# Ledger of designs, part 2: VHH binders against q9xw16

Target 1, 132 residues: q9xw16; the task's number for its first letter is 1
Amino acid sequence: MSGWNAYIDTMTAAAPSIKRCAIVGAADGSVWARTEADNVFKASEEELKTFVALFNDVTQVPAKGADIEGVHYVVPRTEESLIFGKKENTGFFAVKTKSAVLIAVYEGPNEVAAQVRKAVESMQTYLNNAGY
Short names: E, the ipSAE of ESMFold2; O, the ipSAE of OpenDDE; V2, 0.75 times the mean of E and O plus 0.25 times the DockQ between their complexes.

## First folded at step 7 (VHH; framework vhh_7pa5_2)

Design t7 (at its last look DockQ between E and O 0.24; V2 from the best seeds 0.00; counts 0 for: pae E 5.7 > 2, SAP .808 > .668)
Fold by ESMFold2, look of step 7:
Structure t7 (fold): chain B 132 residues (1-132), chain A 125 residues (1-125)
Amino acid sequence: as target 1 above (132 residues)
Amino acid sequence: QVQLVESGGGMVQPGGSLRLSCAASGFTFSSYAMSWVRRAPGKGPEWVSRISGSGGDTYYADSVKGRFTISRDNAKNTLYLQMNSLKPEDTALYYCAKSGPPPAPPLPGSYFDYWGQGTQVTVSS
């Protein structure tokens, strides 16, 4: 009757450069689903609580950067419901829905980043339209 | 690969108590928030309770607050729901769920089931 892991599979299939990703609760960072096995999304509960709180004021994030899985990312830009982080040839996109934050960590050049963004924003739209 | 096996259901009188268990395998149990969800006859799923991966934060639906206690034993990969002061309206099939309340919306053409088979709780006099 529920299966949040199917959404993880959908995002990783849509953008193969996604190495790890997760769907977490926007209020508390609780993990609803994540990549597992060889590509375990390793962020701690405490780190995720801090991370989702960044969406309370995205305008401060470029000055501070963001931490995921113990890695500090530079945040070149944010939008009302989107945070983009970059570290060398890796990065992340995180988008907020009504109830959740979608996080995708990827590897590759800037062309690949656009594909990752499109994958997470498509899922953001789907979940928002479904009331999540 | 993920398996969730609920147990501990049964029939109890109003005011009685029951403890549900959920044995989890196929994932790193301590890394995930876990939930109890129930489905009463003729109704859709109702989120009951959630516990963080560490066990440090617990959350309850208003209908069960003060009567139910969620807990976990991360060494045994087991989730628990202690149900006290049971009422007839608690009658339902109870599922444990990996990650995230509420239950996910369906995807087209896909089967996705991270609920176990459920354990029946019946409260009647």
Scores: ipSAE 0.020, ipTM 0.310, lowest interface PAE 5.7, mean pLDDT 83
Fold by OpenDDE, look of step 7:
Structure t7 (fold): chain B 132 residues (1-132), chain A 125 residues (1-125)
Amino acid sequence: as target 1 above (132 residues)
Amino acid sequence: QVQLVESGGGMVQPGGSLRLSCAASGFTFSSYAMSWVRRAPGKGPEWVSRISGSGGDTYYADSVKGRFTISRDNAKNTLYLQMNSLKPEDTALYYCAKSGPPPAPPLPGSYFDYWGQGTQVTVSS
């Protein structure tokens, strides 16, 4: 157990529609913390390595989509440090900090997406200010 | 699936030299700083040396400065420790250690998440 678990708990508390989330190393996708127990974040390290590499050129991601936990998501658009995807009534938000990528997978109508984004972006800001 | 396998230990006389190796697998080797840590009989673990992922930065405990040299070959996923001018007080089990994720405020995290089984270094007349 690492101190990063507290950050997982903070994000999930901030957005109840988040079903699973993880904090991984931006360099190689190594898992720092993830949701467990009833809502295990199941992405493999290999998959996460591929995922975090998307941030090297986010402009290409909408054309390709993104895979998380074996699920393919359509990516409508990207920002320099933000990738988000949708699939039916599910989606994800991924934000990049100086050293990490925060990934949140959510379920629900499109209206819940705003709260999820706010949760991960708030954490992004906090971590960046802290040097992470 | 992370594995760290140390080798190169042995018995030498004071003033002798040894070169330790650590074969790493199961992770992106170059993405992580690596360290050597040793444990002498009856003592706790002692940090010996650290090298950054790229190999550009090296650090040493005062007790080994000028005598030990840490290096790495990222193409071979191997960490090294050249030990010269060995002393009896260098006698210990030497471990290769992988750095873990950085500590998260406010709770400090572990600096190392994986250790090998170690290789024995014995310095005796």
Scores: ipSAE 0.145, ipTM 0.562, lowest interface PAE 1.4, mean pLDDT 90
ESMFold2 (binder alone), look of step 7: mean pLDDT 81; pTM 0.812

## First folded at step 8 (VHH; framework vhh_7pa5_2)

Design t8 (at its last look DockQ between E and O 0.14; V2 from the best seeds 0.00; counts 0 for: pae E 9.5 > 2, placed apart)
Fold by ESMFold2, look of step 8:
Structure t8 (fold): chain B 132 residues (1-132), chain A 125 residues (1-125)
Amino acid sequence: as target 1 above (132 residues)
Amino acid sequence: QVQLVESGGGMVQPGGSLRLSCAASGFTFSDYAMSWVRRAPGKGPEWVSRISGSGGRTYYADSVKGRFTISRDNAKNTLYLQMNSLKPEDTALYYCAKSGPPPAPPLPGSNFDYWGQGTQVTVSS
């Protein structure tokens, strides 16, 4: 087990509506840690490589959407280091740090989306301040 | 396959200095934090020092802070430990250890996934 698993636990504890999440390398999409057991994060290496590359030009993502775990999401908007995807009553937040991309897939109403965003952005800030 | 080879150990009198080296191969050295760990006779392993993949952050056990300096040369894939003001209690087998992908500090649950064979440091008259 990698030492990154504790950060998965921190994010899921902060926002219980997160069903699956992962920490992946920003350069290549390699999985550093992910949710396991009942809620395995299931994305291929090829899909993750394509996904993290979206951060190379985040302004073009709303026009084409994003795919994670074989699910297509509408991306209503992006920010400098954040992609938000939505499909029905599920969605994701992904944020980029210096070295990594944090991905959280959630279910629930609009209130839980805000909690999920806060959880991943808090971790993003922490990792950036630590040089990751 | 990952290889870690320590060198530079030996006998030295109290107050002396030694510089340990660790030659690394089989992985992208600059991507990983590296540590020195020691095992004194009759005791379990004790973490000594860690350095980030870039070399920009260093950490020390209280027992060696101010006396030991960890460094790395990423162009040569080599980790170093400069040991000054050595004491008899520093006598141990010193290992170079590679971590998995780096987590942010503080580091809950960090484990070393590869170790060298070790180099012996003996501080005695």
Scores: ipSAE 0.007, ipTM 0.134, lowest interface PAE 9.5, mean pLDDT 83
Fold by OpenDDE, look of step 8:
Structure t8 (fold): chain B 132 residues (1-132), chain A 125 residues (1-125)
Amino acid sequence: as target 1 above (132 residues)
Amino acid sequence: QVQLVESGGGMVQPGGSLRLSCAASGFTFSDYAMSWVRRAPGKGPEWVSRISGSGGRTYYADSVKGRFTISRDNAKNTLYLQMNSLKPEDTALYYCAKSGPPPAPPLPGSNFDYWGQGTQVTVSS
C-alpha cells in the first residue's frame, strides 16, 4: 500500500480531462499509485517497464510511438523528461522525475492537452524539489 | 527500495497492552516523519499517531490520546507504538506509514508515500 493516491487525486482534480493516471517507478515501472474504480489504469507491469525505459533515449520515441494500456499513440516529439502522445481524441502526457514517471491519459479535443500537461508538470516540479 | 515491516500485533483483552514495532529500510529514516495508521473492518483508514523525524514532536488522534505513545529509534531505523488501556474499538490492522514529500497536498494527515503490510491488533474479551 502507498499514499501516492493523494497525488493522483491532485493531478486529476487539476485536469478534469484526465481519464486515467498512474505514478510508477522510473527504474522498473512498478506501480506506486493509479486511478481505480471507474477509471482503472490498466497498463501491465511489463508494459510499464517498457514504457519507462523509453526515457533512456527519448529521441527515438517519435519514430516508433508509445504504447499505454495496449493502445498505440503517435508521439509528435519528446523532451528530456517529457513524452506525450496522441490518438484521435485521446492522448497522454508522461513526465519523469528523479525517481518516478507520472502518466496521465486524457480524452477530449486538443485544447484540453495544455491543462493536462500543466497538471503533470506541476506535480513533476513539486516531486523533483522534494527529492522524488 | 523502501520497506516497512510491522510487528507486535496480537490478541489481548480489554485494558491490556501491546507494543508495535516497524522496521524501516531503503531511505534515510531520520529525515522523515513516521505515522501509525489503522484500518478497522468495514471502515476507512484512520490516522493514529505521528512523530517527527528527530522524534522531538509527537501527535495523536483524540481517540488514542493518553493511551498510546509513539516513539522511534533512529539508530535502529525502528518506529514504535506503545498501546495501553486497549479497547475493543482499537481492533484494527495497524500500518506503519512513511511521510511523503512535504508540503504535499491534498489532505491533512494523509501525506504518506509508503505503508507496510500491517500487523493485526485484536482487542476482545
Scores: ipSAE 0.025, ipTM 0.308, lowest interface PAE 5.4, mean pLDDT 91
ESMFold2 (binder alone), look of step 8: mean pLDDT 82; pTM 0.821

## First folded at step 9 (VHH; framework vhh_7pa5_2)

Design t9 (at its last look DockQ between E and O 0.08; V2 from the best seeds 0.00; counts 0 for: pae E 11.6 > 2, SAP .717 > .668, placed apart)
Fold by ESMFold2, look of step 9:
Structure t9 (fold): chain B 132 residues (1-132), chain A 125 residues (1-125)
Amino acid sequence: as target 1 above (132 residues)
Amino acid sequence: QVQLVESGGGMVQPGGSLRLSCAASGFDFSRYAMSWVRRAPGKGPEWVSRISGSGGDTYYADSVKGRFTISRDNAKNTLYLQMNSLKPEDTALYYCAKSGPPPAPPLPGDYFDYWGQGTQVTVSS
């Protein structure tokens, strides 16, 4: 496993509603680490390249939505370094750091979404402060 | 194949010093940033420090700034962590990690060890 897998463990421990997550390169969508075993994060290279490019202009994303793991999500809102996607009782948060995009896919009602957002934003801050 | 071997841990009193070493092999050491990461009791991994491939840029977690110094010797493929003014809160298993993004995605059917077994640091009376 890669040296980045420890950060996957930290995020999943901080928010148990996270079912799958990944750290991918912001420039090209290459996978640095992901959840594995029974909770494999499954996204194609093509999907990830397209997904990380959404951060080049987040204002256009709500009109189109976003695809992850072959699932289409409605994107109700974005912020400069954050994309929030929803589909039924599931969703994702994605945040961009200097070098990476953190993606967390969760299950649960909207009340647990705040825990997931906090977990990815805390890691975003940690990695940005470390120069990533 | 990547191999990272940590050493230099031990038991010290509060205020003491230790120097950790990490011997690296199986990759072009000087082209990659390296990190120290620790696992304290009851916690997940915590990033401690990072150094650029050239050694010109260093970064520290707030909890260790001014007390720990990361360095590397690219001719010897070795990463170091000088730990001074140690506190009981520094007690942890310390890992050397190749924490930068790889230059390419991992190849199918291959594996690399990005973490060693770690070296235990215990700070207690």
Scores: ipSAE 0.000, ipTM 0.185, lowest interface PAE 11.6, mean pLDDT 82
Fold by OpenDDE, look of step 9:
Structure t9 (fold): chain B 132 residues (1-132), chain A 125 residues (1-125)
Amino acid sequence: as target 1 above (132 residues)
Amino acid sequence: QVQLVESGGGMVQPGGSLRLSCAASGFDFSRYAMSWVRRAPGKGPEWVSRISGSGGDTYYADSVKGRFTISRDNAKNTLYLQMNSLKPEDTALYYCAKSGPPPAPPLPGDYFDYWGQGTQVTVSS
């Protein structure tokens, strides 16, 4: 195993509360890699196009929320390259690199969110440094 | 090309032991940290253990600490995992994973750019 799939597994290994994860193109939302099998990431191409476009103006996202896999999440706040949302005992973290968006959907209490964020931001840093 | 080939898996009873090996090729083995990662049925991957390139530093997940020992022989380009006091919850496909090129992200365990095919470990009475 190599390439983008390995990156997916790296993030999921780092944060066990991540249920589904995907790496998509920042420009068009095309799926480069995603969790499969029992934890298949199910967002449609249309949905992902819309999602990655949120990074064009993150300041507006808290007012609108974000949709992933047909689920609507409340977005408390955003950063320039970070969008995160919550819904009950679930949530997501999405970070933008130079060319990609990393999306991790997690399940668990609020306490697990920190680990998920760390995982995706660490990967973000690595990919940015690697030119991606 | 990078290749990682795990071996040593099998079926053991609870309390038993296994020693996994990972044969590495296609890169400067001693320059990279290596890790073991496992995937249990119905679960996502779980980082198990990490060892630095030189072998001087080792790290373990809480779930295996005190029971598992990671080591490496850089002369043989081989990574090892000694698993003692095995439990049913240790049942999983075990992968060796190569750390990515620097700079490495501050992830639990490490960042991995290559994984082996895995070796099955089954702990059952």
Scores: ipSAE 0.021, ipTM 0.430, lowest interface PAE 4.7, mean pLDDT 90
ESMFold2 (binder alone), look of step 9: mean pLDDT 81; pTM 0.813

## First folded at step 10 (VHH; framework vhh_6fv0_2)

Design t10 (at its last look DockQ between E and O 0.05; V2 from the best seeds 0.00; counts 0 for: pae E 11.8 > 2, unsure alone 62.4 < 65, SAP .712 > .668, placed apart)
Fold by ESMFold2, look of step 10:
Structure t10 (fold): chain B 132 residues (1-132), chain A 126 residues (1-126)
Amino acid sequence: as target 1 above (132 residues)
Amino acid sequence: QVQLQESGGGLVQPGGSLRLSCAASGFTFSSYAMYWVRQAPEKGLEWVSRISGSGGSTYYKDSVEGRFTVSRDNAKNTLYLQMNSLKPEDAAQYYCAKDSGPPPAPPLPGSYFDYRGQGTQVTVSS
């Protein structure tokens, strides 16, 4: 009940279209929590290290896209602390806090993407206010 | 001794309204953001709304935005959810929940809490 898994539960409750998600360290991509069991978030340590480094210069990300779980996404939009990736009827939102990166992978049309973004940004705001 | 007590649930017709209350004790209420979350039968727990400790920032699940309003009275240690235009899809056990980590000294990564009460049932006749 205690620990970072509660944040995973909160985000997946907020947006049912989230199929997999994780909270990882912003410096090194180490996994603090992730979805498990039938919806295991499957990304290697090396892939996550590369992924979180994208936040070092988000302006370069749209030109090359982003990879997570071995899937390549087009990145049509970034903000200082947010990366949005899209591939067909799937996508991800990733947001950076002071010390973590929140990653949510979803399925569904564009209408559900707003729900996913709101879920991760709400958690981003909370963690930043809490000093994370 | 964090304690949260939800109330105000019941049976309503589609399109009706309910106001849920959450009485809080055992912590400095105004220092913490609060959530409303819900669980329908055989479904996972899902968030509904979040409000900052001061009450200055509110957030809503898209499907309830414009219909539900979260508020708090920090003098009474009470959280509220005004639910309007209720739909059968809104039927669930509703819980209030305290965010983990107290501002301004939040916990280290990997240690935090998510407290919730016993819940109150909202049923919408279809």
Scores: ipSAE 0.000, ipTM 0.117, lowest interface PAE 11.8, mean pLDDT 81
Fold by OpenDDE, look of step 10:
Structure t10 (fold): chain B 132 residues (1-132), chain A 126 residues (1-126)
Amino acid sequence: as target 1 above (132 residues)
Amino acid sequence: QVQLQESGGGLVQPGGSLRLSCAASGFTFSSYAMYWVRQAPEKGLEWVSRISGSGGSTYYKDSVEGRFTVSRDNAKNTLYLQMNSLKPEDAAQYYCAKDSGPPPAPPLPGSYFDYRGQGTQVTVSS
């Protein structure tokens, strides 16, 4: 969806550490937009369906972790509309809006995580206020 | 030509109420979602509320949820915003805006809408 590609560009530009991003439907994990070209977001729709379902009960996610693009991440903790994971020098932030899940995969030391979170939460707030 | 004209702003005390109106013309009003947005001094344009074309779906900024109510009368081509329990931080120029149409994605900041009115000033001060 061409309109959502602009959001992908916005997220990737928000922090240099962000390598791949996706916007997916919260209900079914359908891909609305994703990074492409050299940094293709590679999660399958089946995987994303499973991932977005984690938001139905985030309290269980830390015990199990989360998988994105075939990579298993440790999830230290969760919030009602936020799941984030870590693996070595990589991680992800995923936030849920009214109708979407925004996912940003980043690479770098722990210090970059704050900027990535800010980026996705900013977009989350914007979309929520827009009714999305 | 698309035209939007806001009215109903004014000066109120904290805790007071205002009802904004937006008269729309130049397009099929009921076919488009409408928005209320506001801009305070030294702040950027921010979303306040959204209502679908039919009026069946409404959304609010968190900070105004429970205090503001958006509605529309499609027979009159008019958008409304009932603002109750007004706070100083609600003070801003309020605009009604037309949805840009079919794109499933909302506009990004800076390009929220293709049309908005001149706005109406809301001031909240004791």
Scores: ipSAE 0.059, ipTM 0.457, lowest interface PAE 2.1, mean pLDDT 89
ESMFold2 (binder alone), look of step 10: mean pLDDT 76; pTM 0.767

## First folded at step 11 (VHH; framework vhh_7pa5_2)

Design t11 (at its last look DockQ between E and O 0.29; V2 from the best seeds 0.00; counts 0 for: pae E 9.3 > 2, SAP .687 > .668)
Fold by OpenDDE, look of step 11:
Structure t11 (fold): chain B 132 residues (1-132), chain A 125 residues (1-125)
Amino acid sequence: as target 1 above (132 residues)
Amino acid sequence: QVQLVESGGGMVQPGGSLRLSCAASGFTFSSYAMSWVRRAPGKGPEWVSRISGSGGSTYYADSVKGRFTISRDNAKNTLYLQMNSLKPEDTALYYCAKDSGPPPAPPLPGYFDYWGQGTQVTVSS
């Protein structure tokens, strides 16, 4: 187990609607940690490489959408270091730190999205402050 | 048994400098990353800095980056923290902490399996 698993546990504990999540390298999509067992984050590193590259120009992402774990999401909104995707009663938040991308896939009504966002942004802040 | 003993703390004026040391024993020192963690009055623990086992990689919290330097002497089983340009906000009990594993992850409080007793650093005019 990687020490990064502790951060996965922290995010999932903060937002119970998170079904799967991962911490990956911002440069290459390498997996640092991910949910496992009953909630395995299944995106390949090749897919993640493509995904993290979306942060190079987030302004184009809403027009194209984003794919995670072979699922295509509509992207209603992006910020400089945030990509938000939706599909039916599911969605994801992806945030970029100095060196990582945090991805949280959630399931539930729109009301749960705020808690998920807070969880990943809190971790984003923590990691940024720690230089990661 | 693992032992970590911090020293070098004290009282300094703002802008001053201190050098902390941590004497480690009871484990293969060079095989583990080491960190400094501090606890200010009324606040939770705050990770300060981390150094890899070999000393080749160092990491810093934004609050201390550019002012603090972490280093280690594996031959002496000693961890160091050079603190320059100290601020009142740096006032805290500073702990030496042993990493539980080799991964280059920033530490959460539970990431360390051993802590020292701490050394007090007070920055005040």
Scores: ipSAE 0.021, ipTM 0.315, lowest interface PAE 5.2, mean pLDDT 90
Fold by ESMFold2, look of step 11:
Structure t11 (fold): chain B 132 residues (1-132), chain A 125 residues (1-125)
Amino acid sequence: as target 1 above (132 residues)
Amino acid sequence: QVQLVESGGGMVQPGGSLRLSCAASGFTFSSYAMSWVRRAPGKGPEWVSRISGSGGSTYYADSVKGRFTISRDNAKNTLYLQMNSLKPEDTALYYCAKDSGPPPAPPLPGYFDYWGQGTQVTVSS
């Protein structure tokens, strides 16, 4: 029930293949907002603390992959503020802003991944410009 | 169920003052930041002001800073907006809104967890 829910809604509307997503604090993995109900983003706070720490050195992530919601993803490559994970017909994009990490878990063929990435990066840009 | 009811609007001359109130129920009022948002005729929502759950931190849009004061009385579950030095451009329907708990989200006009019905403020001579 936070103003961050609007950002969840904006991302899921922009890329309907997003099945679960969250906005978490970059320093500690605390959940600011997430998808709920039948699409609960179910990562634990402990798992999220480990996950956001991957952004401390993204160059190490492709060698080991990434875990979110108890699922292990292959990470083909990273960018300074972006981690992309893939497993079977699912994947995730995660981007870091000044204060937050945006995580979107999607389903579908790789053709939809571009829309998911665009949705998350558009929000990343907005939040960075707003000081978040 | 969350309910927010605004009051205190009306017509005033430029330079006048009004005090808006928002009665809150259906949630633990002191646990949440609250905002005032306004919508001028034919325009989308514009964030006006925000106050932390405790009342210890206040924030204002540049267009109202120095003229408007947000406050709350957590014992009465009531949010206030004191509006001084009113200008014609302040004419709008004013809403109170229940806001979020981590660092204040940047304004995303038209989106808060819950809104009231609004109270009309009209500034004209």
Scores: ipSAE 0.006, ipTM 0.215, lowest interface PAE 9.3, mean pLDDT 82
ESMFold2 (binder alone), look of step 11: mean pLDDT 81; pTM 0.818

## First folded at step 12 (VHH; framework vhh_7pa5_2)

Design t12 (at its last look DockQ between E and O 0.23; V2 from the best seeds 0.00; counts 0 for: pae O 6.6 > 2, placed apart)
Fold by OpenDDE, look of step 12:
Structure t12 (fold): chain B 132 residues (1-132), chain A 126 residues (1-126)
Amino acid sequence: as target 1 above (132 residues)
Amino acid sequence: QVQLVESGGGMVQPGGSLRLSCAASGFTFSSYAMSWVRRAPGKGPEWVSRISGSGGSTYYADSVKGRFTISRDNAKNTLYLQMNSLKPEDTALYYCAKDSGPPLPPPLPGSYFDYWGQGTQVTVSS
């Protein structure tokens, strides 16, 4: 268990609707930390490599959606460092830091999305300030 | 094959200075962040400092901030660690490490590095 797991725990604690999450390298999708045990984040490194590359041109992502853990999500919109997707009562938020991508997969009604976003963006801010 | 070779270690008195070097080969040096990690006898590895591939960003463990300076010469494929105001607690084997990702505060060694050198011994003693 790497020290990055502490950051996973922080995000999951901040947003109970988060079921799975991961911290991966922005450059290559390498997994730095992820939820495990009962809520294993299951995305492969190959998939994550493709996913993090979406941030190279986020403007194209809404047209094609995004895949995480073999699940295809509709991406309503994107921001420079933010990709979020939806599928029924599930979704994800992915934010990019200087060196990492934080991914949180959540379950619940639309109302929980705001809390999930806040959790990952707070972590994003923290890591950016720390140079990560 | 990736190779990292540390040098510059030695014995100094408290308050003294040393400059460590790490010669890197077998990979595109400038494309990777590099770190210094140290291991004292009977203790686990401790991350000391990190520098981005370009050298534009540097990071330090709290224990060495203000005393140590990490730098690199990408033209020479060399990583440096200037250590000033050395303390006995700085005594350790110092490793050069090729980063696979940034370390987490507090400093964590091992999982963020692809390769390590053989290390160079630094001993601070009166």
Scores: ipSAE 0.018, ipTM 0.310, lowest interface PAE 6.6, mean pLDDT 88
Fold by ESMFold2, look of step 12:
Structure t12 (fold): chain B 132 residues (1-132), chain A 126 residues (1-126)
Amino acid sequence: as target 1 above (132 residues)
Amino acid sequence: QVQLVESGGGMVQPGGSLRLSCAASGFTFSSYAMSWVRRAPGKGPEWVSRISGSGGSTYYADSVKGRFTISRDNAKNTLYLQMNSLKPEDTALYYCAKDSGPPLPPPLPGSYFDYWGQGTQVTVSS
């Protein structure tokens, strides 16, 4: 059974600028799947627990920024279920579903950010519709 | 070996009810979460509901929430799905699945994967 790993493959194929991504439990940050091998998603359990808790009140996040993989990002904007982070020529999109948080870290200019957002939001919509 | 045997399917009119059962053997049933998954004609598998090993936590797909109830009897090694207010779109082959980790993912759009049971058919039509 490929389990959640097939979802990782689908997101990375949909937006090639995604360098690393993960699917983690929304309640505790536990890793359900992540990119592996040459491009391992390197967040600790403690960091992920802190990260998913940002969705408890996304309006507070722009003032604080966000940390993932030991990197601090400025957060220019959030939506109820979405956090967008930027640092130089890199960024992330994170979206929350009923049960999970999808995290995609990308590299490239701002022009590719829409592609990354579309990939994670498409998966968010699918999982929410399925009750996840 | 692990066996999962679904039963309780049948034909029912819209608005009707059915109760599915899944008899489990070959593993310590109470140690594992269990899920119901369904496959509609011409479509890939869709996750329906999940229950923790203890029965203390239940989860439902949005399409069935408020109409379906998952339960288990760990003394009888049996998983149940009570399906109420059935609709034609609930027509599918229903499988139970053993879960040994995070929730089973729903199938990707346009994909197919097998579960450990043979499935029980539910048909909702007038």
Scores: ipSAE 0.032, ipTM 0.461, lowest interface PAE 4.9, mean pLDDT 83
ESMFold2 (binder alone), look of step 12: mean pLDDT 81; pTM 0.817

